# VH-VL binders against q9nrl2r1430to1533, part 14

Target 1, 104 residues: q9nrl2r1430to1533
Amino acid sequence: GGVHELSAFEQLVVELVRHDDSWPFLKLVSKIQVPDYYDIIKKPIALNIIREKVNKCEYKLASEFIDDIELMFSNCFEYNPRNTSEAKAGTRLQAFFHIQAQKL
Below, E stands for the ipSAE of ESMFold2; O stands for the ipSAE of OpenDDE; V2 stands for 0.75 times the mean of E and O plus 0.25 times the DockQ between their complexes.

## First folded at step 30 (VH-VL; framework fv_iluzanebart)

Design y1 (at its last look DockQ between E and O 0.03; V2 from the best seeds 0.00; counts 0 for: pae O 10.6 > 2, placed apart)
Fold by OpenDDE, look of step 30:
Structure y1 (fold): chain C 104 residues (1-104), chain A 121 residues (1-121), chain B 107 residues (1-107)
Amino acid sequence: as target 1 above (104 residues)
Amino acid sequence: EVQLVQSGAEVKKPGESLKISCKGSGYSFTDYWIGWVRQMPGKGLEWMGIIYPGDSDTRYSPSFQGQVTISADKSISTAYLQWSSLKASDTAMYFCARHDWPSDSYYFDYWGQGTLVTVSS
Amino acid sequence: EIVMTQSPATLSVSPGERATLSCRASQSVSSNLAWFQQKPGQAPRLLIYGASTRATGIPARFSGSGSGTEFTLTISSLQPEDFAVYYCQQYDNWPLTFGQGTKVDIK
C-alpha cells in the first residue's frame, strides 16, 4: 500500500489497462462464457495476471515481460477473427504497446 | 486415464551424462505443462522446472538453472530431464508430474512413478 | 523464494482420531496452496488444491483450510491407509516450493 515509484513495467501495464482498447485483455476469458476458448488457447494470459507478475517481480528481463504481452495478443488473434471487436481492439492496443515498449 | 510413465532406474558414475524420460498418455500431451521434482534420499520434494510441450517453453528453478536441461518431444508425448555431468549429489528420485490447466495453477495433479538415479564412484 | 514450513515434523495419532497438519508460508500465497500425500515407495498424490478444494477421488475426511500464510490440512478420522508423509506446496510465485513434510504415523 501507499504511494511508490512505479517501475517501467508497472507503468506500462497501467497505461495498457487504461487504454480504451484494453477491455478484451483485462482478465482471463471465462470458460463458462466461452466454452471452447481453452480448447484453442493453451497459454491463457491477461493484463491482471501480468500485473500480478510485475508486482511480484517475476520479470527479470524486459524480454520476459514483452513475451507475456505478445502472448496475450497472439492468443487474441488466434481465437478471434480479424473483423471482431476483440481483434480490432487488440490490433490497436498492440500497436500502442509496441511504441511504449521502445522505452523499456 | 491420464498416465505418466518414467524410464527405469539409473546407476551412473560421477562425470557421466544422463537423460531420463517421462511419457504421457490418456490426455493431450501438448496442452499441459510437465514438471520435474527431485527427492533426495529420505528428504522432501524439490521443484526443478517445467516445460510446455506444445512449444517447448521451459522454466527452471533458480537452484537447478544451468544444472539440468528439460526438454520434450511432443511427437512421442515424452518429456526429458538430462545432465551433462552427474555428481554424487544428484543421487535422488526424480518425478515428472503434470500441472493442472487451464486453471492457471501450478500444482501437480498427476505424477509419474519416479526414476531412481544413483550416482557413485 | 517463498519458504514453506510444516509442523509438526512428526504427528503420531491413533486410528479414528483427528489429525491436524500445519503449513506456514514466509509470505502470502493467497489460496495458491496444494497438499500432497506420499507413501513409501510411491509418488505423491494430490489431495487438496486452492487451499481448500478436494481433488477428484479424495475422501471427504480430508479437508484443507487457510489463506495467506497459514494453512491447515485436517483428517477428520484417520484411517490405516492415511499414515504417510504430507507435503504442502505453494504455487503463488516462482520458484514453486514445497514444505519439508509432516510424517503422520501410528501412535
Scores: ipSAE 0.010, ipTM 0.648, lowest interface PAE 10.6, mean pLDDT 92
Fold by ESMFold2, look of step 30:
Parts: C-alpha cells; sequence; structure tokens
Structure y1 (fold): chain C 104 residues (1-104), chain A 121 residues (1-121), chain B 107 residues (1-107)
C-alpha cells in the first residue's frame, strides 16, 4: 500500500483500541490463563499484532488489513457463546469497525 | 532500536520505600509486556512478575505477590518496581525485560542494564 | 510450580570443543523453553526460544534441542567469548521459572 492507506490503517487501529469494547482484543489470549483457546482457534490475532504489522508496513492491500480485523472478530464469535460479555463486545466493536472502514 | 534503560543504583536502609524505573524506547511501549527479574548476589534469575502497559494487566509470581508493586506510566513509556518497606534480603540486581511478542511466549528478548539495590543498616 | 534443573553446575571445556548443557523440567513444558547467556556484570542475552529456534544475531554454533521435560543447549565449537553462565527458562505455565544456571569455564 501507499502512504495514505498506511496512515488510514494506523488511525483506524487507534480508534479501535480507544473504543470501550476493545478489551477482549488488545492482546492475544494467554494459553496459560485460557488453556483450551488454541485448541479451537488456529489463527489467533489481536489489535497489538495488527498495529505492529501496520507499523512494519506488512499490509500491502487494504483487503489484507480488513481480513485480519475480521479474523479477530470471527475468532471471538467462534470461541465465545453469543451471550457472553466478550461476544457482545465483539458485536459492538465490529459494528464500529464497519462504520469506520467506510473511510478506507 | 529497542532499548530498556533502568534507573541508577540505590543504597537504602531497611524500612525505607523505593521505586525503580525502566524506560522503553524504539518500539510501541504499550504493545509489549514488561517483566521484572531479580538476581540475588551469587544466585540465579527469579521471575517477579510482568505488566502489559496497554491495559495495566499485571501478573505476579506467588513469591513476590504482596511484596512489590509493578506498574507503568504509558505517557512516558516507563515501567516501575516498588517496595513500600525494604528488607535487607531485598539486596539484589533487578532487571526489566521486554516480552517477545508471540502468543504464550513469556520469555524476554530485550533486557535493561540492571539496577543494583543494596539494603543495609 | 515447574522446577527447572540444570546440569552440570560447572562445565570446563577447551576452546574449539563441544559444550553440552542439560535442562530438565519437573513436568512437561512442551517446547516452551528458552536459553539465556549471562556474562559477568551484564544482563542476560536470549540465545534460543521455542526449545530450538535461534534468536536474531546468535551465532550458528549455539543450538537447542528437546521437548517435554528434557532439553539440551549445545555450543559446537566453544569460543573464548562464550565464558558465561547459561540459564534455561520455561514459559509453559505460571509462575515462569528459570533453572539455577550452568557456568561454562573456558580454559
Amino acid sequence: as target 1 above (104 residues)
Amino acid sequence: EVQLVQSGAEVKKPGESLKISCKGSGYSFTDYWIGWVRQMPGKGLEWMGIIYPGDSDTRYSPSFQGQVTISADKSISTAYLQWSSLKASDTAMYFCARHDWPSDSYYFDYWGQGTLVTVSS
Amino acid sequence: EIVMTQSPATLSVSPGERATLSCRASQSVSSNLAWFQQKPGQAPRLLIYGASTRATGIPARFSGSGSGTEFTLTISSLQPEDFAVYYCQQYDNWPLTFGQGTKVDIK
């Protein structure tokens, strides 16, 4: 990607991190604290990883960035039942992401 | 380049308080865990605990729970280790270290230079 | 907690020869094992993580092997600058723990 796309990715990640419902997504789920997570989730991802990939210019296309963000939400919904605080936070943050992503 | 710069050596008396610091630079400070490791004179390395500055998620070794406080000020990219009341047995070298990013990897890839704390009457 | 036991406590090896350091965990840590080098007056340096993956900038003479409870660090051709204490560390479960160290004495 171009310079303007990289700035837009960075700005979007900052807004996601600042959102009140970001708490399940800030860092990878710990196997030590949640032993079965990685038995179920095979492609783990979190906002700190996505931010680092933006900072290192690892996303070449906007679709690659969007795919990682959507993978993050998909993992949340796969692991967590619909009525959990994590899944509800994921639903609200995903809706926010979709609104902000229209600016890409 | 990633650097962790710790505060200078301390000479203290039993009962005094102390707060030592570890300033991170060359990376996104809030996106990496920072841990503290004690090395008593002539002894090996002991993990004390770890903090994620982005959300202040803090984990302590049971041996150090209630004995020290780990904290961070993300506005100045600095992690802290504190004692409210030092003992002579707290005499040691204290290292801060950055946790390598991969999931479930709580080993340390970059280390501070160490802070020598000497507690004696 | 998982106890990490290193052997030998001290290893005397001539430059150019092979050094073999052992680390045993009291229960399986899978491959969640790191090795560190600490030279006198210095902070530890990461050598190996994931039991066998060499950290960036670490010379090829350092290699790690093992899984489960038994791990080995090998220095294939010991150099004079390899005089140090070597520590293993498990990161499979809380609390994170280090072995007590192996001092490599270079003749």
Scores: ipSAE 0.059, ipTM 0.748, lowest interface PAE 6.6, mean pLDDT 90
ESMFold2 (binder alone), look of step 30: mean pLDDT 91; pTM 0.925

Design y2 (at its last look DockQ between E and O 0.10; V2 from the best seeds 0.00; counts 0 for: pae E 10.8 > 2, placed apart)
Fold by ESMFold2, look of step 30:
Structure y2 (fold): chain C 104 residues (1-104), chain A 120 residues (1-120), chain B 107 residues (1-107)
Amino acid sequence: as target 1 above (104 residues)
Amino acid sequence: EVQLVQSGAEVKKPGESLKISCKGSGYSFTDYWIGWVRQMPGKGLEWMGIIYPGDSDTRYSPSFQGQVTISADKSISTAYLQWSSLKASDTAMYFCARHDWYDSYYFDYWGQGTLVTVSS
Amino acid sequence: EIVMTQSPATLSVSPGERATLSCRASQSVSSNLAWFQQKPGQAPRLLIYGASTRATGIPARFSGSGSGTEFTLTISSLQPEDFAVYYCQQYDNWPLTFGQGTKVDIK
């Protein structure tokens, strides 16, 4: 969308990246280090890719941006059992995201 | 090929300042946190803190908050560990190490270490 | 912060024998546990992550197990190059913390 909308996407991604619980989401999972991840997760996405898409103006609607962020969390919960550090971090970051996203 | 190359050994006196470096190559330097780990003579490993060079965000272990400065210059792919006034108790080996950012649960590449000796 | 305690402090083992190293966390770290090997004058080397997954290039004689607060590193048939200090590290939460190390000596 517009200049204001792009600035909002940029700001939200920065806030997500800086959050203490962002660590599972900053970049794509390494296939070398986690061999089975891509057998389970078919639509991988991470914050560095989302930031790249914002920088290249690839999001036409706020819903597209929100969908990528929610896909990121959904992948985390699909791959990681709920008692893992990754899933706990995902729950907390998703709650933070929902609060911030109300301001888009 | 990922490499972390640290600056050479230092012999210093108490009260002097020091800035040691860790140059990353073979990867996107701004996409990974760089951590610093202290090992005192004959002792184990202590995590000091990390920096995200892409935006200079730093996180310190409580034991080291305010005791050292961690910084980076992304234009030359280099992270730094700095003291304003060295003490003899700062004598140690200092390692930099890269986190895998996505799951950040292990240090996958380590620098060779910088020995800092502080004596009067 | 999460305290990691390793035992024993020193383990004397003959080449070809099994070594078993223990690591305990002060609170659950799930499977967010790594093991490192450090030889004199060298940087640490990653052996195991996720409690049980071998890092690239690590021989099969190294295996990790455990979850929650109790973890074990096993070296099934010690080779001469395996005599070193071994550290566990939790990465469940910040700050990252290491155990104090277990030195594996030749008997």
Scores: ipSAE 0.007, ipTM 0.562, lowest interface PAE 10.8, mean pLDDT 87
Fold by OpenDDE, look of step 30:
Structure y2 (fold): chain C 104 residues (1-104), chain A 120 residues (1-120), chain B 107 residues (1-107)
Amino acid sequence: as target 1 above (104 residues)
Amino acid sequence: EVQLVQSGAEVKKPGESLKISCKGSGYSFTDYWIGWVRQMPGKGLEWMGIIYPGDSDTRYSPSFQGQVTISADKSISTAYLQWSSLKASDTAMYFCARHDWYDSYYFDYWGQGTLVTVSS
Amino acid sequence: EIVMTQSPATLSVSPGERATLSCRASQSVSSNLAWFQQKPGQAPRLLIYGASTRATGIPARFSGSGSGTEFTLTISSLQPEDFAVYYCQQYDNWPLTFGQGTKVDIK
């Protein structure tokens, strides 16, 4: 049910945030630090935003929640070359997510 | 409705400490940077610094680095600006302001300002 | 730091007339330029961001243009409530910096 899913989403977000590889994803990318980021990434998202959406019960389906998480990773891989620390962190975190998402 | 409400006017003497506050409401306080801007009497706007309440990441203007401390208590959606020892030259209006959703560093919402008067 | 220079310091305009305010950056700030309006005793209000995008609720008579180092705020037909001080602000590089302001008063 919705309540159970919401709790599961909350827990999963907490686990993602606490993960060692979450640092690229905790908040939106700074425009000053990365001036061209938003020219490339048109649907920016981060764990803090996803957490807020969870808290506001904006996810009615697990697929919606998963889509936002996958978007977050997709953005990372779209902007960052594979050899970057960000992309490597993203790869590991995404793998972790896929394992945890099986609980949803 | 997004609102930033600042603490009331302060009248202080040189050497005194001070901590003023900015409380956010109507939005996720931890998801947006909060900045502080000084405006001395009859003068323009000066960026002092910003903080991300979600993780307390803080950035200072070089002119204000070491002169003030910016902090936040996310449990009560409040950001702070404090001085350990005020100077007369700290007399000014101090605004807190929020940055936009995309982590751009222009200010979309402002507090009403806190007037700080420092005189002997 | 990037120095923002506004001109003129004071602009006297009659109601209904066009007002043109200039903001110059000491180095390129791309389009990372915002305009604010401040009335006496009030906090600044965001007018324009991204050099040319009006903030929500801002009347169409306000428009921003420019890129790099030269920017302009235009008020096509000045209304009584538009008499105020206007500031530009760059957010392209640290530290964030404001122009010194242009006061728009009634002629």
Scores: ipSAE 0.018, ipTM 0.675, lowest interface PAE 7.7, mean pLDDT 91
ESMFold2 (binder alone), look of step 30: mean pLDDT 91; pTM 0.920

## First folded at step 31 (VH-VL; framework fv_iluzanebart)

Design z1 (at its last look DockQ between E and O 0.70; V2 from the best seeds 0.00; counts 0 for: pae O 8.7 > 2)
Fold by ESMFold2, look of step 31:
Structure z1 (fold): chain C 104 residues (1-104), chain A 120 residues (1-120), chain B 107 residues (1-107)
Amino acid sequence: as target 1 above (104 residues)
Amino acid sequence: EVQLVQSGAEVKKPGESLKISCKGSGYSFTDYWIGWVRQMPGKGLEWMGIIYPGDSDTRYSPSFQGQVTISADKSISTAYLQWSSLKASDTAMYFCARHDWYDSYYFDYWGQGTLVTVSS
Amino acid sequence: EIVMTQSPATLSVSPGERATLSCRASQSVDSKLAWFQQKPGQAPRLLIYGASTRATGIPARFSGSGSGTEFTLTISSLQPEDFAVYYCQQYDNWPLTFGQGTKVDIK
C-alpha cells in the first residue's frame, strides 16, 4: 500500500481505540490477572500493537492489517464465553470495524 | 529518545499534601505502563504501583494501597504520585519508570528521581 | 508475595576480575526476572531482562542466567564504572518485587 492506504489504517485504528467497546482490546491481556490466557491463545494481539505496526509501516497489504484486527476478535471469542462482557464488547466492536472497513 | 522527566525535589511538613509528576516523551505515552518506585534513605527499591495511561488501569502494591494515589493526564503525557497527608516516614527518593510496551512489567526507562523530605 | 533474596549483601572484587551475584525467588518466576544497576545519586538502569537478555546498550561483560527460583548475574571483567548496587526484580506476579540489593565494591 500507498500513503492513502496507510492513513486509512491509522484512522481506522484511532476510531477503534475511541469506541466505547474497545476496553478489552487496548493492551495485551495480563498473564498476572488471567493466568491461563496464554495457554489457550497462542497468537496474542491488541490495538496498541496494531497501532505501532501501522506507525512503523509494517503492514504491506490491507489484508495483513485486516487479518490482525480479525485475529484480535477471534482471540476474544475463543477465550471468552459468549455471555461475558468481553465477548459482547467484541461483538459490537467487530460490527463497528466491519462498517468502518468498507472505507478501505 | 525515550525520556522520563520528574518534578523537582520537595521539602514538606507532616500533614501537607503533595503531587509529584513524571513526564514521558519520545514514545506513545498511552501505550506503556508507568510505575512508581520508592527508595527510602539507605534502603532498597520498593514497587509502589503502576498505571496504564491509555485507560487509567491502576494497580497498587498492597503496602501502598490507600496510602498514595497514582494518576495520569494523557493529554500532557504526565503521570502523578500524590499524597493527601504526608508523614515523616514518606521521606524518600521516588522514581517513575516505564514498563515494556507489552505486558512484561520490567522497567526499561527510569526518571531521574524526586527527593521528598518530610520533616517537622 | 514473591520474596526475592540476593546474596551476598556485599561483594568485594578487584577490577578486571569476575563478579557473580545471586538472586533467589521464594517461588518460580520462570524467566521473568530483570537485573538493575544503581550508582550513587542515580536512577537504576536496566541491565538484563527475561533472566538472560541484555538490554540495549549494555556491555557484553554483563550476562544473566537461571530460571525458576535461582538466578545469577555475572560481570566477566569488572570495570571501574561497575562498582554499584545491583537489584534483581521478578515480574511474574503481583506485587512486583525487588531483591534487597548486592553492593559491589572495590576489594
Scores: ipSAE 0.007, ipTM 0.681, lowest interface PAE 8.5, mean pLDDT 89
Fold by OpenDDE, look of step 31:
Structure z1 (fold): chain C 104 residues (1-104), chain A 120 residues (1-120), chain B 107 residues (1-107)
Amino acid sequence: as target 1 above (104 residues)
Amino acid sequence: EVQLVQSGAEVKKPGESLKISCKGSGYSFTDYWIGWVRQMPGKGLEWMGIIYPGDSDTRYSPSFQGQVTISADKSISTAYLQWSSLKASDTAMYFCARHDWYDSYYFDYWGQGTLVTVSS
Amino acid sequence: EIVMTQSPATLSVSPGERATLSCRASQSVDSKLAWFQQKPGQAPRLLIYGASTRATGIPARFSGSGSGTEFTLTISSLQPEDFAVYYCQQYDNWPLTFGQGTKVDIK
């Protein structure tokens, strides 16, 4: 894509990606590494996919963007037990997101 | 338009080091895996490994593990393949290629290839 | 690793004829199978992914079928620009592996 001023959605995605707890969410879960993931999670999503949607202006409302981010966290908590590193990271990142989303 | 542009042909001697490059454009470089494929003269395609520039997650084929190093510099949308000590048997065409979206590990776009010739 | 075996090694066909290429996996790869075309001096080009889905810009004369361990690439009516080497590739398990290729040349 071309160089342009970041929108509020773009900026928030950048902040999420840069967060220390973003590692479970940067890209889709590998089916090779986690063979049963997609048997459980039916609407997979990750930050790189959300970023692509933002770049393509697919979000017309802030609520649509927020729904995708919340889906991303919901998937994490559905698949990962609470005491896992992934779930803990997700909890912290989601809290961060909720604060930043107030700017939308 | 998605493009992968590789560095030029290399002529080297055994024992020399080499680092070739693959620059991506027309897409978000950090969001797609980039792979390297070897093709020896008159032979077929061999998967070497892949890297996710977003977090530098790297996977190697067992046949190439420890033989080469795959890296990326996302600040300039470039992936690299390097050897510390070339062998004559490393003579081949090397392609970089982008993996498709959604955890699909087939290559949808390819670089033009870099010919590496190693001879004494 | 999963071994991909293509047949025949060379397929000689006339322009306008139907070409059928086979790819066999040593174990099931479900539908995680792609086909590539490579012309002399060029990089491979993606034709089919998911065993049966044509990539963007690929002519309708190319079609893929199969699942599990047996796959087929079909060119319904061979055009002059279709003479090339064709590779299958599985992406179901690490390491990713290619078939050895089938050369389609002029009869």
Scores: ipSAE 0.013, ipTM 0.675, lowest interface PAE 8.7, mean pLDDT 91
ESMFold2 (binder alone), look of step 31: mean pLDDT 91; pTM 0.924

Design z2 (at its last look DockQ between E and O 0.38; V2 from the best seeds 0.00; counts 0 for: pae O 10.2 > 2)
Fold by ESMFold2, look of step 31:
Structure z2 (fold): chain C 104 residues (1-104), chain A 120 residues (1-120), chain B 107 residues (1-107)
Amino acid sequence: as target 1 above (104 residues)
Amino acid sequence: EVQLVQSGAEVKKPGESLKISCKGSGYSFTDYWIGWVRQMPGKGLEWMGIIYPGDSDTRYSPSFQGQVTISADKSISTAYLQWSSLKASDTAMYFCARHDWYGSYYFDYWGQGTLVTVSS
Amino acid sequence: EIVMTQSPATLSVSPGERATLSCRASQSVSSKLAWFQQKPGQAPRLLIYGASTRATGIPARFSGSGSGTEFTLTISSLQPEDFAVYYCQQYDKWPLTFGQGTKVDIK
């Protein structure tokens, strides 16, 4: 909703992008490099897209912002087996997100 | 066929500017990172930095931060490495290379190299 | 940053023999390790990624193993075209770093 809330969303997205485990989530997965990804993941999302939505004030509720972030992690866990580097990074970044979101 | 074609060899004097190029073809240029690697005469490979041409996200090795500019023009599928003021110690072979996108930052395809010679 | 250390610096071997090249990381890079071959006057060529996966078109005599901090490239029967410098590269963390190289030379 308000100006402070939008600033909090941007600050949180910046913290996620800067985290060492953000590498699977920075950009949308390439269909060329991972051809079957878009057959499995119906609602693709990434940190660069979420950041653009924050910058354009496209989130009307904090829950909508949180839902996009959680969708990003859910996509990671659905596509990647839990023993992969991608899934392990997702688990660590999600834990970081939950901690940072509580501080805001 | 993925190809990275670099601009030709350069002979320069200290203090001159230079911009060398790397043109990608045979793949979606904006969907891959392009990196630059220096190899000084008789020495090994040094990672300088990379760019994602899709949004210009650029990352530098600490050794090269502030020493060079990495850029791209996605309309012509070309990445650039640029010096505002060359030094004799910049004499080296410079390679561009493509990083695989998903979870991988190893160089799968390389340009042929651009020899830059800087001498007074 | 993660320091990659290769050994030996030079390996003198005869054609047809096995070559074993080592690469050690200063901290774990899991399996995010690549090997490259470079011949004089040429660009490097990708041999192995993910520590053990051969890149497309790389002969079966090249194999990689290891994880964490210790990695090995093995050339099971050296051919004349295999005399080159070999580099390892980690891609787990920024900045990306290369080992200093191992030169494989004719004995």
Scores: ipSAE 0.006, ipTM 0.632, lowest interface PAE 10.1, mean pLDDT 88
Fold by OpenDDE, look of step 31:
Structure z2 (fold): chain C 104 residues (1-104), chain A 120 residues (1-120), chain B 107 residues (1-107)
Amino acid sequence: as target 1 above (104 residues)
Amino acid sequence: EVQLVQSGAEVKKPGESLKISCKGSGYSFTDYWIGWVRQMPGKGLEWMGIIYPGDSDTRYSPSFQGQVTISADKSISTAYLQWSSLKASDTAMYFCARHDWYGSYYFDYWGQGTLVTVSS
Amino acid sequence: EIVMTQSPATLSVSPGERATLSCRASQSVSSKLAWFQQKPGQAPRLLIYGASTRATGIPARFSGSGSGTEFTLTISSLQPEDFAVYYCQQYDKWPLTFGQGTKVDIK
C-alpha cells in the first residue's frame, strides 16, 4: 500500500482501531448474537461507521467527531455491566481516546 | 453449510511474490471477519491478521505487519494473503478462518490450509 | 501481547480415561478463551468458546472451565478420534494469541 496523509480525525480513528481494547468497537453489534441490544441502544455506532463519516468529511467540527466517539463508549457502558470485558476494554480505550483527543 | 476453500499448494523460490486465496460460501461473506493463521512445520498456530470483507477493514498482528498483505474481493467472496518477496522462513501451512460475531474473535470455521514451500 | 502457556506439552492417556489440559494466560483474558483440536494433516476445529461453551456438534465429553488466567479443557472419556493436538486461544486483547499446544497421544 501507499503512504497516505491522514487528517487528525483519520489518524485518531486509526490509533483507536489499532489499540488493544478496540475489539468491542470495530463493528456494530450483531442482532443475532445480542438480540436485545437494539431494544436498549437507540443510537448504535462503531469505529467503522465513524471512519466512514470521516472519509466522507461529515465532521465539520472536532466536537462532532468527539460526540460520536463518546456515544460509542456511552453505548458500551449502557449495555454492558462494568465487570464485563467489554466495559473494561471500553474504559481503557476511552482513557486513551481522551488523551489523544487533546491533540484535536 | 459454511465452507472456506483455499487455493492449492505453492512451491516458490526466495524473492518471488505470492498470493493465495480463501473462498467463503454458505454464509454472508461480507458480515464476518476472515483471519489468516500461519503454522510453520511442526509448530503451533500464529494469528497473522483479519479483514472485514464488507468494507475491507484490515488489522494485522504486529509480527506480520508490513510482512504480508491481507485483502478481499467481496464480489467473489474471496479473501487473499500475499507476499511481495518470499523468504525461506515463510515456508508454512497457511489457514484462513472465519471469526464469529461481535466480541467473539475466535475462529469457528477453517479452510483446509494452503501449504507454501519456499526454497532455493 | 498475552502469552498463552499450555501444559503439559504431551499428555499420554489410555482410551476411556479422563484427559485434563491446562492453559495459562500471562494476564487476565476474562472468559475470552477458545479451545481448538487439530489432527495431523487437518485444519483446527473449534471445540470451546467463551471458556466453557461447546461449539455446535462438539461431543459432551469435551468441557471447558476457568476464567481470568487459568483454564482447563477436559475430555471425560478419551475416544480414539480424540488423539490430537489441542490449542487454546485468547481473544480478549490484540493481538490474538494461541498457546503452544498440548499433544494428546495414546499411552
Scores: ipSAE 0.006, ipTM 0.645, lowest interface PAE 10.2, mean pLDDT 91
ESMFold2 (binder alone), look of step 31: mean pLDDT 91; pTM 0.927

